VHH binders against Bifunctional chorismate mutase/prephenate dehydratase (pheA). Designs and how they scored, part 42

Target 1, 371 residues: Bifunctional chorismate mutase/prephenate dehydratase (pheA), of Buchnera aphidicola subsp. Baizongia pistaciae (q89ae5)
Amino acid sequence: MTLKNALLAFRNAINILDKNLINLLAKRKQLSLNIAHTKVKNNYPVRDIEREQMLLKNLTILGEKHFLNKKYIESLFSIILEDSVLTQKKWIKKYNLNKYKLEKISFLGSFGSYSHLAAQKYAKKHSKILTDKIYKNFSDVITSVEQQQSTYAILPIENQSSGLIIEVYKLLQKTPLFIIGNIYIHANHCLLAKKYTPILKIQKIYSHIQPFKQCSKFISLFPNWKLSNTTSTSEAIQHVAKENDNTIAALGNESYGELNKLEVIAKNISNKRNNITQFIILAQKKTYITNKKTHLKTIILISKKNENCEKIIRNILHKNKITLLKLKYYVTSKVLLEKIFFIEIENIYCIKHILKQFTIEIKCIKILGCF
Short names: E, the ipSAE of ESMFold2; O, the ipSAE of OpenDDE; V2, 0.75 times the mean of E and O plus 0.25 times the DockQ between their complexes.

## First folded at step 21 (VHH; framework vhh_7d4b_2)

Design U9 (from L2 with Y57F; at its last look DockQ between E and O 0.29; V2 from the best seeds 0.59)
Fold by ESMFold2, look of step 21:
Structure U9 (fold): chain B 371 residues (1-371), chain A 121 residues (1-121)
Amino acid sequence: as target 1 above (371 residues)
Amino acid sequence: QVQLVESGGGVVQPGRSLRLSCAASGFTFDDYSMGWYRQAPGKQRELVASIRSEGDFTDYAFSVKGRFTISRDNSKNTMYLQMNSLKPEDTAVYYCARGYSWGDEYWFDVWGQGTQVTVSS
């Protein structure tokens, strides 16, 4: 009776103390999160061995005053300190991951398309984690960045086999967005089929008309193949991936084939050098503020009815010892001989002076980017 | 409203010609590439020909090259397909499409209702 009552009283007292201990540990853990925030702000390391050792020494002295075993206190607080380090590391990693989740890159295409590959290449080059947004129209791609739905847009501007992508250049004339970089993608055609498909059992090849033309020498080695046109190489790959048929294959991009669980049967089967597409990256101007030495070129648009505009451009650049990296144009009126010029020049210290000289001698200019 | 309306289809004998037209409205025609596609019974839709916004580049399917000619008149917002030396295998519904093309990429976002072309002896 009296023994049972004494034990119950002691157990209740212990329960109260245990609740207080848990509360103190929780408060200590919250302070560890505040420390993690400070360390990120000041770029300090998470672990400080010398501080941990001094803290343990002070805690054992305090424990001795309360009749607590030194070894016991050291063991207890070693566990608490390791939890603190783990908590801080987890928070910092979570914080860094969330920083990148809000940035999006917009393009026209599909998963595995060359635009998708260009977006991935840009993200990797600049150590970014970007969320893809896919549109069916270049205008919508650009609008998504203008309206701040996305941070970046990526658009093709030139292709080795088909030249300038005039439709994109027309959009560049209208948009306030700024070119902040470029990416080059090589079109490497591959023969793609379901896993374990012998090349000699293939009877029908799916692809777009361009890969068939570009791989005609390779295809001629198999005169029994039937060629079926599709609307795109990505459609061809999807078709072959969906069918349970070991006699069909596609010509297309290796990466998109692998994404659709197809095996590469042959690589680099084009007749000539790989077809190269140049992509540009667009962003709002506030996203691009740097005068670092990574600025290697300036891109300028010139709209003029002057027949000698090309000569004027070259004379201005020559007088100022500026390297012309690229000059392209397209015709807006065959009757009026009106052209729109796009030039790339080497980025130099006297950009302001050159812009003034261009404005005086060539009235209609627009800076598209500097990177 | 964005619209593409095909016309000029019909029934013809092998070896004869047809000219298809695609009238465009509701958008700036010369900002886009255009294309002709066809779909025969039991087959998937396939590209026949494409033309870029200024008429500066055209491309054709193997099966129609030398027989078909794509063209556009930006002043009339109209694209054409001249189909010569027609064969029974050209029998299909022909669709006009608006979008973009470059290299081996074809991305079309607006389509017409289609016009039937039948080549029979």
Scores: ipSAE 0.619, ipTM 0.875, lowest interface PAE 1.5, mean pLDDT 82
Fold by OpenDDE, look of step 21:
Structure U9 (fold): chain B 371 residues (1-371), chain A 121 residues (1-121)
Amino acid sequence: as target 1 above (371 residues)
Amino acid sequence: QVQLVESGGGVVQPGRSLRLSCAASGFTFDDYSMGWYRQAPGKQRELVASIRSEGDFTDYAFSVKGRFTISRDNSKNTMYLQMNSLKPEDTAVYYCARGYSWGDEYWFDVWGQGTQVTVSS
C-alpha cells in the first residue's frame, strides 16, 4: 500500500467519524429540546450549574481513560453544554410566545397519570409541543376536540387485564373524530424516593388512595409504613421531591418520578402486573383512505347481530390476503346478541375495495382511522 | 342535571343482607362505568365494587369479594349492590359513583349523597 493510499484511507476513516460525531450531536440536541420541554412543564430552570459541573467532571475523567487531554475535553463539552442551554432558551422563548397558539391535547385523569404519560409520549414521538387539558370524563375529552378547543384527544381503548374499554368504544361510535395514532403504556406503579434511599429506612409513603389499594400486597410487606393520602400521585411525588427527607417515598409512575429526580426504589409493585394500556389519539382531521401505502393500518368498528360475523370478517380478509393485526369484540346490552368488533388491518392498496366488501356483507361498519 | 341517588341503607345485624340501589339521572347511564365506594368513620373513602357500562365486567375490593355483588339495569338507569354476610367492618356511608375503570385505574367524577349502612349486634 502506497503512502498516498494509506493516507487516503485514514482520511476517509476520519471523515466517517466526523459524520458520526455530527449525528451524535444532532441526537444530543434533540434530547436537549426534550429536556427543555420537560423543564418548562415542571417549572425547572434551564441551567443546572451543579449538574453541569458534575457532568464535565465525569466527562473529563472518562476522557482521561481514553487518553484524551482534560482541557480539551472540558473545552469541547463546555461548548456543547452552552449550545444545549442556548437551544433550550430559544425553544422556551418560542414556547412562551406561542403559548396561545399551541396545540392542546385533552385526556382523562390528572397530571402524571398514565393518560398524561401517553400524551407526552405522543408529543415526543411526533416532535410536538402540546398543552395538556385535563378532563374528568371521556365525553368532555372528546367534546373538547369536536369543539376545536383541543387539537387532540387521548383515550384508552384496551387494557391487558381488563380488556376493551367499552365506554370509549361507545363514544367512538358516535363521534365524528378520527383515530390518527396510538400509544402503548405500561401501567406499573413504582415506589419512588430520594436518591440512595434504602427501602428499609422508609417510614412514610405518600399516594393517592387508589394506588395504595392497587399496591396493597406490596405495602403489606412493610407493616410499619405510615400511609399518607394525597390528592394525586403527582402531588405525592412532588411532595417527596421537595422534602429533604430520606425516610419518605411516593407511589407513582417511573417517568414522573424521574422528572422530579426521584429514584425508583421498587418496580412492579401493583397487585396486577404487566398491565399495558393502549391509547388512541383522536383528531378532527379526516384521514383519507388512500390506496397509497402512506398509512400502516386501518381501524374499523363493526356492529353485527349475526354470530357468524367474525367468520365473515376473517373470510373476507383471507380471500383478499389481508393481514389481520387485531380483532377484538364485546357484546352490547342495548341490542340483544349484538357484537361490536374492533378490527385493525394492514393498510393495503386495495383497502377501499375491502371496505366495500365489508359494507356489503356486514352493513354496519365505521372507519375509525387510517394511520 | 347529573344526579346519583342512593337508597337501601339501614341498620342490620351481622350476617344479614342489604341491597343498595343507585338511581342515575341527567346523563346516558350506559355510557359510564359505575361503582360503589364506602367511607367508614375516621377512614378514607375506598372502592367497594365497580361495574363496566355493559355489566360484563365487575371488580371487587378484596374485603368484600364473595359477599357483595354489583349489578346494573341499564333500562332502569339503576345500579345495585347486594351485600350478603355483612360484618361490623362493613359499617360505612356507601356512595354511588359514575366514571371509568380499566386495569388499575379508576376515575370517577360524579358521586351520590351516600347512604348509611350500619352493621351491629
Scores: ipSAE 0.771, ipTM 0.926, lowest interface PAE 0.7, mean pLDDT 88
ESMFold2 (binder alone), look of step 21: mean pLDDT 85; pTM 0.857

